# Ledger of designs, part 9: VHH binders against q9vxt7

Target 1, 187 residues: q9vxt7
Amino acid sequence: MPRPVLLIHGGAGDISDSRIAGKFAGIKQALRSAWGLLSPDNGSGGGSALDAVEAAVRSMELDENFNAGYGSCLNTSGQVELEASLMEGRDLRAGCITLLRDVMHPITVARRLMEKQRHTFLGGAAAQELALATGSERLQPGALVTEGARLTLKEFEDQVAQGKDPFFARTELTDDKPVPKTDPSGE
Short names: E, the ipSAE of ESMFold2; O, the ipSAE of OpenDDE; V2, 0.75 times the mean of E and O plus 0.25 times the DockQ between their complexes.

## First folded at step 3 (VHH)

Design K5 (framework vhh_8k46_1; at its last look DockQ between E and O 0.01; V2 from the best seeds 0.00; counts 0 for: pae O 17.2 > 2, placed apart)
Fold by ESMFold2, look of step 3:
Structure K5 (fold): chain B 187 residues (1-187), chain A 125 residues (1-125)
Amino acid sequence: as target 1 above (187 residues)
Amino acid sequence: AVQLQASGGGFVQPGGSLRLSCAASGFTFSDYAMGWFRQAPGKEREFVSAISGSGDSTYYADSVKGRFTISRDNSKNTVYLQMNSLRAEDTATYYCATEKIVYSPSGVYVTTDYWGQGTQVTVSS
């Protein structure tokens, strides 16, 4: 018996304890956004599955608790660089977008690439042109940057400036305030 | 038609191990992600583990992380679930699924296809 299943992982990596409840709520919202769009698709590449995945990821891209879109990690210049991809299983079509800026929903751009263009992978200026030409709004610079993401970048830069190995530095968002590093009581 | 045959279940004491396998046919196996799900009596079917078509990415439910390992052999059209340190709460019918999976870097994917017949795992002292 074919039964739809929607799985949301929320990404890999270390998550601070203060953000776990927000991620759980965000996953539930993504499920609610997507579940009603599913239908059985025996023998095809999953057209309604694409709608459900896109809806779930769009919900996560709006949610600052995820490293996707709004509130995602910043590059060393303090800017959000967006990435999204998807692949369908029936015909193995894929769309991969990287180095996109100032667009709220990079997953929708990736789908547009997969469905309507000759290329599977697009980045930078070409991805930007595709996004705008196919109807994405250009956001104000900095609209996707959050205080949490700025604090995370600052902590990463402080660790590197102190000689710490960048492969082990935290790159996920933390709580709204830096983690205390000293005991206030000295005896 | 898509065919999935799960096997390798049985009775095991707590702390024991089992290896489930799922033989697949009727589709190009390496093009599709595979998953394991389980259903205990009176409970909803729940996700256990998934593996990408290439085998490069694996995913686990929190309840099984560190104890279960998913793998696949694309030359044999077979997915495996190695289950170690089994507990009474792992008692369930285990199903493999192949689905026309949409995969995203954010870890969202959909399984919408055939489940197969399942194999019973019983963990009891």
Scores: ipSAE 0.000, ipTM 0.215, lowest interface PAE 13.1, mean pLDDT 72
Fold by OpenDDE, look of step 3:
Structure K5 (fold): chain B 187 residues (1-187), chain A 125 residues (1-125)
Amino acid sequence: as target 1 above (187 residues)
Amino acid sequence: AVQLQASGGGFVQPGGSLRLSCAASGFTFSDYAMGWFRQAPGKEREFVSAISGSGDSTYYADSVKGRFTISRDNSKNTVYLQMNSLRAEDTATYYCATEKIVYSPSGVYVTTDYWGQGTQVTVSS
């Protein structure tokens, strides 16, 4: 059996030096989470490639260093709108979620859409309904908003107020205190 | 072996009607939901309609709601698709398929198992 290969990318934005260590640690954690399922040498292994990639992304969704869930960048209304997509090459399937709110793991919702559903892309209310109907917990409003995300939005607003072009605004969070990973959904 | 034989396709003018049939064999027909799918040239295969094994529940794509009606006769091992008010965009090869409900820790899903041969439906003036 060929050895599995797992590749994780933690973002390509304007990452500050102070965030590098956190991102690196987060990537390592995601790798550990995924490899634990994928590695044949691990007693708990035997998971599929899909299980592994989902585990990796779930780990990243809990880490504000990756803007993928908890600590995501905010819209202009100060709210988190989540996106996730999953693809598999064997049967050429995909699941895509957009404008999802107050759910900890949008990648899981994307997988649920991909697996044996009749849609490939859902957004907004439809995505929300799918998430909840398939077992995702609805978090308290604002549960995914971090102080770093608020500060980033404020900086954006300040730049706009100063007449600067917002097209080139920061895509990475500002420097803030580390927040431990928390999964309030219980998934 | 599972066999699905679709029929009833043809040429029809816009606003016309067709009735598709799919005769099934090789499995306990009433234990399976049945579905219709269609594929137009250059497009992906899409869901059209489904009916539960008992016939008590039916499902439709938004694009065909109010125009198409799915039904089945378990005594004849046949599923039907009545297509009314046909439009040019309904032109496609239509496929019959078996469906099953899958229960998993992640939720309840509907999947297809077997596909029948396609029958061509062409709606044109």
Scores: ipSAE 0.000, ipTM 0.185, lowest interface PAE 17.2, mean pLDDT 85
ESMFold2 (binder alone), look of step 3: mean pLDDT 76; pTM 0.732

Design K6 (framework vhh_5c3l_4; at its last look DockQ between E and O 0.01; V2 from the best seeds 0.00; counts 0 for: placed apart)
Fold by OpenDDE, look of step 3:
Structure K6 (fold): chain B 187 residues (1-187), chain A 129 residues (1-129)
Amino acid sequence: as target 1 above (187 residues)
Amino acid sequence: QVQLQESGGGLVQPGGSLRLSCAASGFTFSDYAMSWVRQAPGKGLEVVSDISGSGGSTTYADSVKGRFTISRDNAKNTLYLQMNSLKPEDTAVYYCARDKIVYATSGTVTAYVRTFDYRGPGTQVTVSS
């Protein structure tokens, strides 16, 4: 069997230098989480490509260094509205979730949609119902909101108030602390 | 002091072309979305086109889509409007405007409101045979 290839992207945007180390760490963690399912070397490699991809994204959804779940960007009301999509190429299936709230792993909900439901895309109340009906826990309101996300929203509001271009807003906090632009761990 | 100054207007025959320019000063030009707006005789102000600060995003009114092109040179602090296939109904005073988009919340609803905090004196565009 050919060796699988796993690629993870930690997002694109106006990422400050101070966030670089965390991004690398988070990506490596996601990679480890996913690769453990694929790698036969550990004897536990019984997972599918879908399992690996879901594991990687679940890892990232927990990591504030990303905006995929915990620490997601806020809407103008200060709320987290989650999105996730999953696709598989063998059978050309897809599941997409939007406007999901207070759920830890939107990617899992997307997978459930893809595998168990007749729809490809669900949002809002329908997505919420699917999530809960299929075993997701409803978190306390605001559980996914971080201080960083709040401050980012505040910065955006300030920029808008000044009349600056709202089309391209930052999705992460700016930190002016000088840090290496490569993985400082060397791992 | 924020200043905007349009140029390039004039008289042109139907089917003709004009290129408007707007010279901006007094602010960091690239930080602001910009718009071209126009006012025809007896009509209200109409947004013709807008462009993001970086120039990566543009929008057009349906009436000018495919005929007009908005662009900007941030190094020169200049906004442009290339107008092709001009029609008599394009006759208006054209203004360069600095965009300001704000949002307001009422109850559970948040809406964005578009406004312009600065506008040039305008340049006349007349399309006539």
Scores: ipSAE 0.107, ipTM 0.579, lowest interface PAE 1.4, mean pLDDT 89
Fold by ESMFold2, look of step 4:
Order: C-alpha cells, then sequence, then structure tokens
Structure K6 (fold): chain B 187 residues (1-187), chain A 129 residues (1-129)
C-alpha cells in the first residue's frame, strides 16, 4: 500500500511571531504521538487510523498553545466550553459532542460516542453523562483555564466596550455621536 | 471477504488509451472511497486518482491530470480508470485500493488520516514503442 497520510491543522487565525515556535513544537509533538500508530502499507484493516488521529488531537488538547482542551478560548462567562467531532468515511460513522465541560480530552468522548452509541450528536448534560460514564475524569472548575486565555478574553471585552466589533467589519461615522445637553442651571 | 480484482492492462503505444476495471465484492461498495495506485519499476507506490463512495468527488495526481479519468458504477460494483494520451512514464502495475479516511476536530484543531486497507493483485500497463 501507499504510505499513510497524516495531516495536522493547528487552528485558523492570526499567530503572533512570539508564539510561532510554541505552536510549531506542538504540531511536531502531535505528529510524533500519532505517526507510529499507523499500519504498514500492506493494509492491516484495523482501527489504527482512528487511534492515530485521536492521539494527535489528544496531544494538542494537552498543549496550551492550541484552542483545544487546556488553554481553550473562554466564553463571556470566563469558562471553557468544549466541542469535538470524529468522522470515519468508510461507513459514514460520526460522533459529535458540544457544550462539554471539565474534561481533558473531548476528542476521546467523541470517539466513544461514534463507537458505542447510535446517536451522532450529543451536547450538554447528555454529553457530560457519556463522558463520565465511559471513564473521563471530571476536572475541577477552571482546570482548563490558562492566564493567556483570560487575558485574551479581557482584551476582547475591552475592545467591545470601546464600540469596536472584532468579529465583524464595521465603520462608524463621527456625526452619529449625541451632543451633550446644556446644563439649565449654572454658575 | 473483501476482494478486489483489476483487469484491462496490457501493452500500448505512446499516445494510446486503456481502460482499467476493478471488480469489487465482499463489502458495500458504495460506502467506500476507492483509489487507483500504481508502482513503476523500481519505484514506490503512487496514488494516481481517487473517487468518493457516491462518485461525486474525484482527485488526480498532477502527473495524470487531464489524461486520466476515474469513475465507478455502484450498480455493478466496479471501479474504472480511463487512461488517455499514455506516456512511457505511465508504465506500472496499477492497483485498485479501498480507502480508509478519518477526520477529527477538537476546538479549532483538526487531524486527518488516510490509509488503504485492501488492494487487488494489480494489472500491468506497459507503454512502449
Amino acid sequence: as target 1 above (187 residues)
Amino acid sequence: QVQLQESGGGLVQPGGSLRLSCAASGFTFSDYAMSWVRQAPGKGLEVVSDISGSGGSTTYADSVKGRFTISRDNAKNTLYLQMNSLKPEDTAVYYCARDKIVYATSGTVTAYVRTFDYRGPGTQVTVSS
């Protein structure tokens, strides 16, 4: 068989120059975690592709340099909300989870859903129950929050408070500002 | 048991055409993406083309774009490769292979793995004057 292909994408968005080395090292570690699990070219027929892709993603979920698991972006309440999906094309199987909290490896929960359940998509309390029932540890609240993620949320909130809209292209005309009213009693 | 059997190879002059076929059995053919891979003398395996289970999406190696066309007939459980404008560099054993593709995402990160879990015995294509 041809040599297996393994591709890693560390996420979309702008990367500052100071963070490039950390993200690059993290991608290399994810590749190292996964590559040895792939079957040889003679077609073993096992689940080694699933094992490899899960191992790569679990490596990035532990790495605070990525928006996955530990170090994820925070919602407006300062919390990590987790989502993951896993999809296999040979028999149209998929497992998708969302709104999961306080679990280190959401990708492993998505795999458990795909392999053990007939539902394709679970969220919230149902996803939480699956994670715990199938062996995931419930982490203490805040265990996945990093200082970097907290600072990013603060900067986002500061920009929104200034009337800026970092998610959308926006323009604002200065003549739309209200004029101050004159005080009817003065000195 | 999964079985894949190629046919249609042979000796052809440069500029000629051949059509390869691959008969599939032992699995639900339409559920699987399929590929043609080739091995030239003294070389490793090269993926020539692949096609989705429905037949709606195809890809080609740069070396064969515009000359080769992959297709499938899911009613006949058969994969095809139409090879036109053949060159001596196309000389190889051509294999029919079943794809195994997995995608995973978590937050904004993704990983993708492609492997092949079954292939046929191959058919020889020789392009020579």
Scores: ipSAE 0.529, ipTM 0.757, lowest interface PAE 1.0, mean pLDDT 82
ESMFold2, look of step 3: ipSAE 0.518; ipTM 0.765
ESMFold2 (binder alone), look of step 3: mean pLDDT 79; pTM 0.775
ESMFold2 (binder alone), look of step 4: mean pLDDT 79; pTM 0.773
OpenDDE, look of step 4: ipSAE 0.042; ipTM 0.445

## First folded at step 4 (VHH)

Design M1 (framework vhh_5c3l_4; at its last look DockQ between E and O 0.03; V2 from the best seeds 0.00; counts 0 for: pae O 9.2 > 2, unsure alone 63.6 < 65, placed apart)
Fold by ESMFold2, look of step 4:
Structure M1 (fold): chain B 187 residues (1-187), chain A 129 residues (1-129)
Amino acid sequence: as target 1 above (187 residues)
Amino acid sequence: QVQLQESGGGLVQPGGSLRLSCAASGFTFSDYAMSWVRQAPGKGLEVVSDISGSGGSTTYADSVKGRFTISRDNAKNTLYLQMNSLKPEDTAVYYCARDKIVYATSGTVGAYARDFDYRGPGTQVTVSS
C-alpha cells in the first residue's frame, strides 16, 4: 500500500520573521502528535486518517502561535469566536461549526457533528449546546485570549482611529493607495 | 471480511486500451471512496485515480489525465478503470484500493490525511512493442 500522507498548514498570509520559528516548531509538534495515529509502526500497523487530522489540529489549537483555539484573532469586541470543519470523502460527509466560544478544541466538536449526521452545519447557541452535551469543557471567559491577540487588535483599533481603514479608502473610491490616508471626517 | 479483487490486466501494444475491473465485497461499497494505485517495476506506488463513494467526483494523476477514466457501478459493487492510449510508462501492477481522505480545518490552520486501509492483490498491465 502507498505510504500514508499527512499534510499540515498553519494558515495563509505573510508571517513576520519573528513568528516563523514558533510556527515551524508548532507544525513539527503537530506532525509528531498525529503521525503515530496514522502509521503507528512506521506505517505498517494501520491507523486512522480522522484521528490523525484531529490530533494535528488539536495540537495547533493549543498552540498560541496559530490562529486557532488558544491565540485566535479577536473580533472587534475582544472575544474569540471559533470555527472548525471536517470533510471525509466517503459521501463527502462534513461537520462545520462556527461562532463557538470558550471551548479549547473546536475541531473535536466539528468531528462529533459530522459523525452524528451525514452533512450538517451548526453555529452559535446550537454549536455551544452540542459541544457541552458531548463532553467539551466550558472554559472561563477569556481563557483563549492571548497577549499577542490583544496587541494585534489594539494595532487595528489604533489604525482605525488614525483614519487608516479600508472603509476610509472605500468612501474615496480608490484602491491604489499604498499607505492609508487620514479619515477626512476626523480632526 | 473486506475483499477487493482486480482483473482485466494483460499485454498490450502502445496506443492500445485495457479496462480494469475490481470486485468488492465485505463492506458497503457505496460508502467508500475508491482508488486505482499502480507500481511500476522497481518504483514506488502512485495513485492514478480516485472516485467518491457516490461516483460524483473523480480525480486523476497528471500522467494519466485525458487517457484514463475511473468509474464505479454501486449496484454491482465494482470499480473500473478504462485505460486508453497506453504508453510503455503505464507498465505496472495496478491495485484497487479503498481510500480514506480527510481534511480538517480550525480557524486558519488545517490538516489533510490520506490512508488506504484495504487493497487487492493487483493485476499486471504490460505495454510493449
Scores: ipSAE 0.510, ipTM 0.754, lowest interface PAE 1.1, mean pLDDT 81
Fold by OpenDDE, look of step 4:
Structure M1 (fold): chain B 187 residues (1-187), chain A 129 residues (1-129)
Amino acid sequence: as target 1 above (187 residues)
Amino acid sequence: QVQLQESGGGLVQPGGSLRLSCAASGFTFSDYAMSWVRQAPGKGLEVVSDISGSGGSTTYADSVKGRFTISRDNAKNTLYLQMNSLKPEDTAVYYCARDKIVYATSGTVGAYARDFDYRGPGTQVTVSS
């Protein structure tokens, strides 16, 4: 049996040096979460590739470093609109969610769509309904909004107001305190 | 302070070649993916080519594939664009741009950004008979 390969990408963006270490840590956590399901030697073995992928993304959705859930980039109205997609190559199945709000794990909702619905893509109120009907918790409004995200939006607005090219606008906050640029653990 | 400065632009005939250079300073060059973007008259910005920090990965717009080659010398903090078989439609101001990407994996490019945090003043490339 071939050894599974797990590849995780932490996203692209204007990541400041001070946030790099955190991103490394987050990727590692996601990897550990996923690999624990794939590895037969970990005692919790028996998970599918889908389980592992979902676990990885769920981990990342909790981490502000990845702007995938908690700490997501805000729209111009200051709101978090979540997206997630999942695909299984074996059966060419896919589930896509957009404009989901106040749910911690949109990837899980995407999976539910893929597995339980005939639709491939669902957004807005319909996505919300699916999420709640299938067991997702509705968070308090704004629960996924972080101060960093708010400040990033403000910075964007200020830049636009100053006549700067929005093409170069930032999407992530820079921390005031410098931290190591690399993973300090060396792993 | 981050600085980017393009050079090597000029007037060439169709089928000709140019080599653009971009001198970078004020940051760790090898930590960033770099891009060439261009703006033709009356058109928006177009990403021409991308290269990873290490130089191990490159991408090209369909319009320039097989004709343009992006490269970099990290020891010299310089980005290059070799442009061969130039066409009139390649006429544009060419910009060196630093990607907003800081890679979370050492030396590996998993994606290319289409927005940038720094861009040079540009160099004019004109292809005309």
Scores: ipSAE 0.007, ipTM 0.241, lowest interface PAE 9.2, mean pLDDT 84
ESMFold2 (binder alone), look of step 4: mean pLDDT 79; pTM 0.794

Design M2 (framework vhh_5c3l_4; at its last look DockQ between E and O 0.19; V2 from the best seeds 0.00; counts 0 for: pae O 10.2 > 2, placed apart)
Fold by ESMFold2, look of step 4:
Structure M2 (fold): chain B 187 residues (1-187), chain A 129 residues (1-129)
Amino acid sequence: as target 1 above (187 residues)
Amino acid sequence: QVQLQESGGGLVQPGGSLRLSCAASGFTFSDYAMSWVRQAPGKGLEVVSDISGSGGSTTYADSVKGRFTISRDNAKNTLYLQMNSLKPEDTAVYYCARDKIAYGTSGDVGAIAYDFDYRGPGTQVTVSS
C-alpha cells in the first residue's frame, strides 16, 4: 500500500507574529483529524484521500484562526461569504462553490457538487439551494461571524480611510485587543 | 540505516503512569520532528503528540492533553512520552515516528505535513484493572 502523506498549507498573506502559534496549532489539529483516514490497512475501516481532505478542511472551517467558515473575513457589509473547492486526481473531478452563506461546511457542499451535479462551479442562490437540498443546515444569520472578524474589518476600513493600499491591508485579527470566541452552534 | 525502537510499554492499572522511550539512530535526530502514533484494538491510527526537532514546540491530541507529555533528549537521541492518569481507552500499540517534512515560518504559515517515513515496531500499552 502507498505510504500515506497529508500536507496542509495554511494560506498566504501577512500574518502578525502573535497569530502564528494559533494557525500552527490549527494546521496540526487538521492534520491529526484527517491523517488516519488514509490508512485503510490498520484493521478497521479506512477512508479515501477525498475523505481525508474533506475532514482536514472541515477542521479548519470550525477553527476561527483560518479564513474559512467560522471566523472568516467579512465583506464590506459585515457578512461572511463562503467559498470552497475540491478536486480529485484520478478522474480530475472538481467542485467549486462561491458566495455561499450560513452553512458550516462549504467544503462538503463542494464535494457534493463534484459528485452529484453536472456543473463544476456554482455560486450564489444556486449554491445555496444545492447546500440545502443535499443536507446542509441553514445557520442563523451571523452564526459564523466572530468579534475578531469584526475588529479585523474595522482595521481594514481604518487603513483605507488613511489612504493605505487595501491590497496589503491585514484581513485578520491584530494583537491589540482580546478576542472572545463565539460558539458556532446553530440556533 | 534509520532505526527507531520503542520501549517502556506494559500493563498498568487505570490512574497509573508509564514512560515510553524511543531510541533513534542512523540520522541526525535533532533535524526531525517526531511523533507518537497509537493504534487501539480495532481502531485506526491516531497521532497522539508531536514535537519539533529542537523540542521547543509540542502539540497533543485532545484525548491526551493534560495527561501526556512529549519530550526529547537530543544529546541521547531519545524521544519520550510520559503518560499519566492512564485510562482503559489509552490501551494501544504506541509507535515512534519520524516526520519527513514539517514547515512553519514567521509571519507566513507554510506547508506542514504528516509524512512519516520511518516508524518503529511499537510497544504495547495495556490499561486494565
Scores: ipSAE 0.314, ipTM 0.686, lowest interface PAE 2.8, mean pLDDT 81
Fold by OpenDDE, look of step 9:
Order: structure tokens, then sequence, then C-alpha cells
Structure M2 (fold): chain B 187 residues (1-187), chain A 129 residues (1-129)
């Protein structure tokens, strides 16, 4: 069997030098999390490619440096709306989640959707129902909102108020944190 | 059997230079990113520099940027670390390490790996007047 390859991308936006360290650390953590499952040499590495990529994304969802879960960009109402998608290449299966709220790991929900093979894409109430019905814990409202995200939204609002084009508004943190948060839901 | 063996360490005065080598065997050398890591007395393991399998991408710790250069010769299965302008704080045991995860960059931070599955016995580098 060929040696597995794991590749993670932490975003290709306007990433300033000050943000590199945080993303670097986050990517390393994600890779470690995933490789622990994928590595055939570690006796414990009996996980699938799906297990590995899910683990990687779960790690990133805990790290506000990636705005993919905790610390996500906020909507105009100051709320986190989560998205995640997963695809399995062998059978071309996919699961996509959008507008999920107050769940720590939307990637897991996306995987569950993929595995059910009933729908490819769920959003809003349907995604929420799937998440909770399949074991995700509902977080307290606002649990995924960070100060950085709030400030970013404020800057956006100020920019709009000034009549500036918000198309190029900043969506990334300026202060990086190298250590992901722990999963408060226990998922 | 995977084997890594460092060489080139020694005693050097501040401002001096050393070139470390690491001979690799037992695996397809070019398929793996490689790293130099070091451990100073009383300190933890520190990653010094990384290089992708192809050699096209490199990274350096802030403490060694501009002074150290990592390179590799895949035809010779050898990893190198050129250390210039050495400082007393560079004193450490230097290890060659195989990164079990692929490493690379295309100008963005996203394809970087830092997890080692094999490491050599190390070579002592001492910088002292």
Amino acid sequence: as target 1 above (187 residues)
Amino acid sequence: QVQLQESGGGLVQPGGSLRLSCAASGFTFSDYAMSWVRQAPGKGLEVVSDISGSGGSTTYADSVKGRFTISRDNAKNTLYLQMNSLKPEDTAVYYCARDKIAYGTSGDVGAIAYDFDYRGPGTQVTVSS
C-alpha cells in the first residue's frame, strides 16, 4: 500500500505576517491530530482517511486562527453560522452543512450527513436537527463568538457606515493564538 | 530499517561556522520532509529548520534566521545544516529528524507539518570562547 499523504491548508486570504505564527501552530496541531489516526506505523493508526481529515478539521474548528468554528466570522447579527463539507473520493460521497449554530464541530455533522446518504447538503433547521439528533451537543448561545470576531464585525460595520466598500473588509484575526481551545461539549 | 546519523558537530568559537550532515537510510529520502531540531541544556526540544522532500521549501526558527541554512542532497540521501555566525546560545545537541508528515509552502501557510517519527542520536555543538 502506498504511504498516505495528508495535506492541510489553513487559508489563502490576506494573511499578514503577524498571523502566520498562529496559523502555523494550528496547522501543526491539526496535522498531528490527523496523522495519529492515519499513520500505519503506530499500531493505533487504524483510522481511515475520513477519520484523519475529520480529526484535522475538528482541530481547526477549535482554533480561532482558522475562523472555522470557534472564532468564526460573524453574520450581521453578531452570530456564528457554521459551515463544513466533507467528501469521500472513492465513492464520490459528500456531506455539506451550512447555517449550523452552536455546535462545536460542524465537520462531524457533515460527515454524518454524508454517511446517511439521504442528502448531500443541509442548512439551517435541518442541519441543526441532524446535528443534535446524531449526538452533537448544543452549546450556549454565543459560545463560539470571540472578541476578535466581534471586533472584526465592528470594523466592518464602521466601514459600511463610512460609505466604504465592504468587499475587502478584514475577516481574519490580527492577534494569533497558537493553542486551540478545548472542546467544551466533549464531542 | 530507518536510520539517521548526524555528523559535523564540535566546538567552535562565537562567530564561527559549522556544517552538520545527516546520513539517511532505510527509506525513500526524497519522500519526506526533514528537520533539524536541537536541545540545549535545561531546555526542551526546539525545531531549528525544516526542508520539504524536494528541497523547494524551507523554514527557520526566528533565532537562526539569516544565520543557518538547511539543504539536502536527495541523490546522496543527506541532509545539511550550514550554521554561520554561531552564538553561545546555539550550544545544543542537534538532531536530524524525519517528518512523517509532508511539508511544503507555496507562499502561504497551510502545507506545513511538524511531527517526527525518527531521529538520529544527535551531534553536540558547543559554541564557546
Scores: ipSAE 0.007, ipTM 0.254, lowest interface PAE 10.2, mean pLDDT 84
ESMFold2 (binder alone), look of step 4: mean pLDDT 87; pTM 0.868
OpenDDE, look of step 4: ipSAE 0.000; ipTM 0.247
ESMFold2, look of step 9: ipSAE 0.305; ipTM 0.681
ESMFold2 (binder alone), look of step 9: mean pLDDT 87; pTM 0.864

Design P1 (framework vhh_8k46_1; at its last look DockQ between E and O 0.33; V2 from the best seeds 0.00; counts 0 for: pae O 14.3 > 2)
Fold by ESMFold2, look of step 4:
Structure P1 (fold): chain B 187 residues (1-187), chain A 126 residues (1-126)
Amino acid sequence: as target 1 above (187 residues)
Amino acid sequence: AVQLQASGGGFVQPGGSLRLSCAASGFTFSSYAMGWFRQAPGKEREFVSAISGSGGSTYYADSVKGRFTISRDNSKNTVYLQMNSLRAEDTATYYCARMSWAYVEGSTVHYGIDYWGQGTQVTVSS
């Protein structure tokens, strides 16, 4: 009988020393929220794993320590734009949601798309309609915005106003993309 | 700086009433949902009630529904909690808080808090 395993990755990029404890506590909470939902694969294993994955991600969507839902990054209009995707391994079904707003749990909307809809990818007004039709509550505008996210947007805008490259300020030394080569005199 | 000061606590008999006030300063009050929370000695702080920035939406813990009423006056930067039919189990320090968000899912109220006020004591005893 296969032993269940749950792995959680909290995102790529730099994590400052001051944020490590909060991220670790958040990952532990997500594991606790999900672990009790696992069951052995007995001809329906995708359903139990789906329940656990959804619960773990819902925990992270409530947690301001992650860039998922509450406290996530803002667009230039100061709004949270939500994305989530989910895939199950048995039949490789998937649901992908983008441009969703004012819904606490975009991962649940992605699951509903995967389970109930003909198409794999949905965004904007259609995603909003699916969310409401499948029982998601519409939050007040701005409910997912934190002061920390506003300050981060302000710092980004200040750096642009100073003529700095906000890409480098955002990704200091964590960017592993090759840079274009310029011939040095040594060729 | 953000400041929240709760007041209006005191000693009351079971079945009595109190009205708590929370005066806010240092931020645009009407832009934020506000909440009331309470903590009895040796227990965790628990949610009591919340109200949207406009005052159009209110939320209550099951233990206080029908007895407590949250309200706000945005012209006075103040949120209120009218507490009726008080019981011994309502004895606690009551805190107001600035909320980022709140919603109800099943029997669970989810919320985010970014500032806590100083508390006011409510004691219900014979």
Scores: ipSAE 0.000, ipTM 0.202, lowest interface PAE 13.8, mean pLDDT 78
Fold by ESMFold2-Fast, scan of step 6:
Structure P1 (fold): chain B 187 residues (1-187), chain A 126 residues (1-126)
Amino acid sequence: as target 1 above (187 residues)
Amino acid sequence: AVQLQASGGGFVQPGGSLRLSCAASGFTFSSYAMGWFRQAPGKEREFVSAISGSGGSTYYADSVKGRFTISRDNSKNTVYLQMNSLRAEDTATYYCARMSWAYVEGSTVHYGIDYWGQGTQVTVSS
């Protein structure tokens, strides 16, 4: 699933009470990481806007409450495949990484791709090679998989095997769909 | 207009049972996931249970698993919450809600609510 570089929950709807505290703590930590680079507080230096964006996304990649890096949803093979993208508005430079495995911070790999100015988009083996060549740590297989992510995959597989409607299919109801003529609630 | 009417609350002693009903109108009921939520005085509204549009998938808060059962009858546009082995801490106003979106991450349900019912009071006391 493609992930935006920086999309703090600015969409419609509520988040569950059991998750809200974790998401607020994660947002606060991301803001602290970015603020430390931008503000000349005790012991901190200045930083670029790009440094601030990278720091915020790296914070979210470490936080299991965000679908980015650690705690990401599993593919049907039980593996984490990562994506990240970054764009610099002034020069329209971009770096996009897809199908990356066993790396904690895909956003840093996307930034390195952008800074090299040769390729805009890399995936799979080429992305893996760039990550390792530019100083990313290679994690052991499974290090990014959480128990929550395993349980979600199992629940999905169990529902499909039973011929049931998976609950997460409701994500498509983010907008009102065209309603049949007999439904007076059309929005 | 969308309407959600919750009913079935009342006074019950610990260990007792109640069945709540939520009658829906004004939309294609089977196309939406529905949830039950509760709120005790001075507390935030909390998730209790959710059911998919077809009724094929159900989810529960850890505090009610094994005691509460959510179900729906799409022919009657009604969602139900069967509450067994009630405890004093289950005392709250119970609300049904239409979920504009929902997904599960592990055991956690994430959701957007676009319509709330009026609520029905459940009091569990000796």
Scores: ipSAE 0.000, ipTM 0.124, lowest interface PAE 13.6, mean pLDDT 66
Fold by OpenDDE, look of step 4:
Formats: sequence, structure tokens, C-alpha cells
Structure P1 (fold): chain B 187 residues (1-187), chain A 126 residues (1-126)
Amino acid sequence: as target 1 above (187 residues)
Amino acid sequence: AVQLQASGGGFVQPGGSLRLSCAASGFTFSSYAMGWFRQAPGKEREFVSAISGSGGSTYYADSVKGRFTISRDNSKNTVYLQMNSLRAEDTATYYCARMSWAYVEGSTVHYGIDYWGQGTQVTVSS
């Protein structure tokens, strides 16, 4: 059996230098989480590629260095609307979730859709229903909102108020502290 | 404004006890899980314990289970960490945090943090 390959991407937004280290750390954590399932050599590698991918994304959903779950960008109402999609290449299956609220790990919900539902794409109330019916816990309203996300929204609102083009709004906070652009861990 | 003020740290001999307190203000205290974290020199900050808003659920790192007890008094807006049977490896700066959310999946505690308090130093040494 060929050695599995895991590739993780941490985003392509306007990432400030101050956030680079955190993103590297987060990516590494996601990689560790997933690789532990894939590695045939450690006896613990009984997981599928799908399991590994889900594990990686779940890790990232927990990490504020990413905006995939906790710390997601807010809508104009100050709310988190979650999205996730998953595809299994062997059988060309897919599951997509949008407008999910107050649920941790939308990627898992996407997987459940892929595996158990006849639809490929669910959003809003339907996605919420699926999530809860299949075992996801409903978090307290606003549980996924971070201070960083609030500040980002505020900046956006201020820009709009100033008549600036909102299409250039940032999705991440900017820190003026000079930091290395390389992984400081050296790993 | 959200404020978290930790206290109760100090020097203690191995086997000794300390009780940390964190006084909270500026938010509806009972609506939030609260957590204790610690950071030793040269190490990453690590989870120690958490308690749900109502106090009905508590969580502990494996390293402190059976020795530490987290509690809260919502009438006083305070979360506590009773630390017994302290060990040298418990030496760290302890931080109180307001948790946006917390839940357990299997043996893993998952959480989000939106506010950190100031640290209080705990030193366990003979």
C-alpha cells in the first residue's frame, strides 16, 4: 500500500506577519491530528483518509488562527455562519454544509450528510437539523465568536461608514509588530 | 469591560495546598464556563481545569485529576481552584480565563477562550 500523503492549507487571506507563527503551529497540530490516524507504522494508524481529513479540519475548526469554526468571520449581524465541505474521491461522494450556527465541527456534519443523506448540499435550518439530529451539540449562542472576529467586524463597519469599498475589508486583524515570516519553531 | 483578577498564588512545599481565586466582572458570570490554565517557564500554556456556567460540569487535565478541584460561586462572580498535594511540576503561572464554550468529546476537553486574566505565580519547592 502506498504511503499516504496529507496536504493542509491554512488560508490565503491577508495574513499579517504577527499571525504567521500561530498559523504554522495550527497547521502542524492539524497535521499531527490527521497523521496519527494515517500512519501505518505506529499501530494506531487504522483510520481512513476520510478520518484523517476530518481530524485535520476539526483541529483547524478549534483554532482561532483559522476562521473555519471558532473565530470565524462574522456576518453583518455579528453572527457566525459556518460552512464545510467534504469529498471522498474513491466513490466521488460529497457533503456540503452552509449557514450552520452554533455547532462545533461543521466538517463532521458535512461528512454525515455525505454518508447518510441523499442530498449533497444543505444549508440553514436543514443543516442545523441534520447536525443536531445526528449528534452534534448545540453551543450557546455566540460561543464561536472571538474578540478578534468582533474587532474585524467593527473595522469593517467603520470602513463602510467612511464610504470605503467593503470589498477590500480584511478578514484578519493586523498587528504592527515586526515578526519573522518563517516558522520560528524550526520544525 | 470584562475583567478577570486572579489571586492566591505563592510559595508552597511539595505536598502542600493552595487555593486560587479569580474574581470576574463586566459580564454575566453564570453564562460562561470558566477555566484555569498554567504556563511553566519554557513551556506552552496548558489546560488545567474548567467548570461550566452553572457549575454542574467540571473538567480536569489528567495531570491534576484527584488533586485539584475547580468550583465557582456565581453569587460572588468568582471561580476557584483548590490545589492539593502540590508537586514541583505544578510550578507555573496560573491564568484564569473566560471560556466562550467548552465541551467534552471522549476524553478530550475542547474549548474556546475569549478573555484571559492576569497570571498568579505558583511555586512548589522544598
Scores: ipSAE 0.000, ipTM 0.200, lowest interface PAE 14.3, mean pLDDT 87
ESMFold2 (binder alone), look of step 4: mean pLDDT 81; pTM 0.799

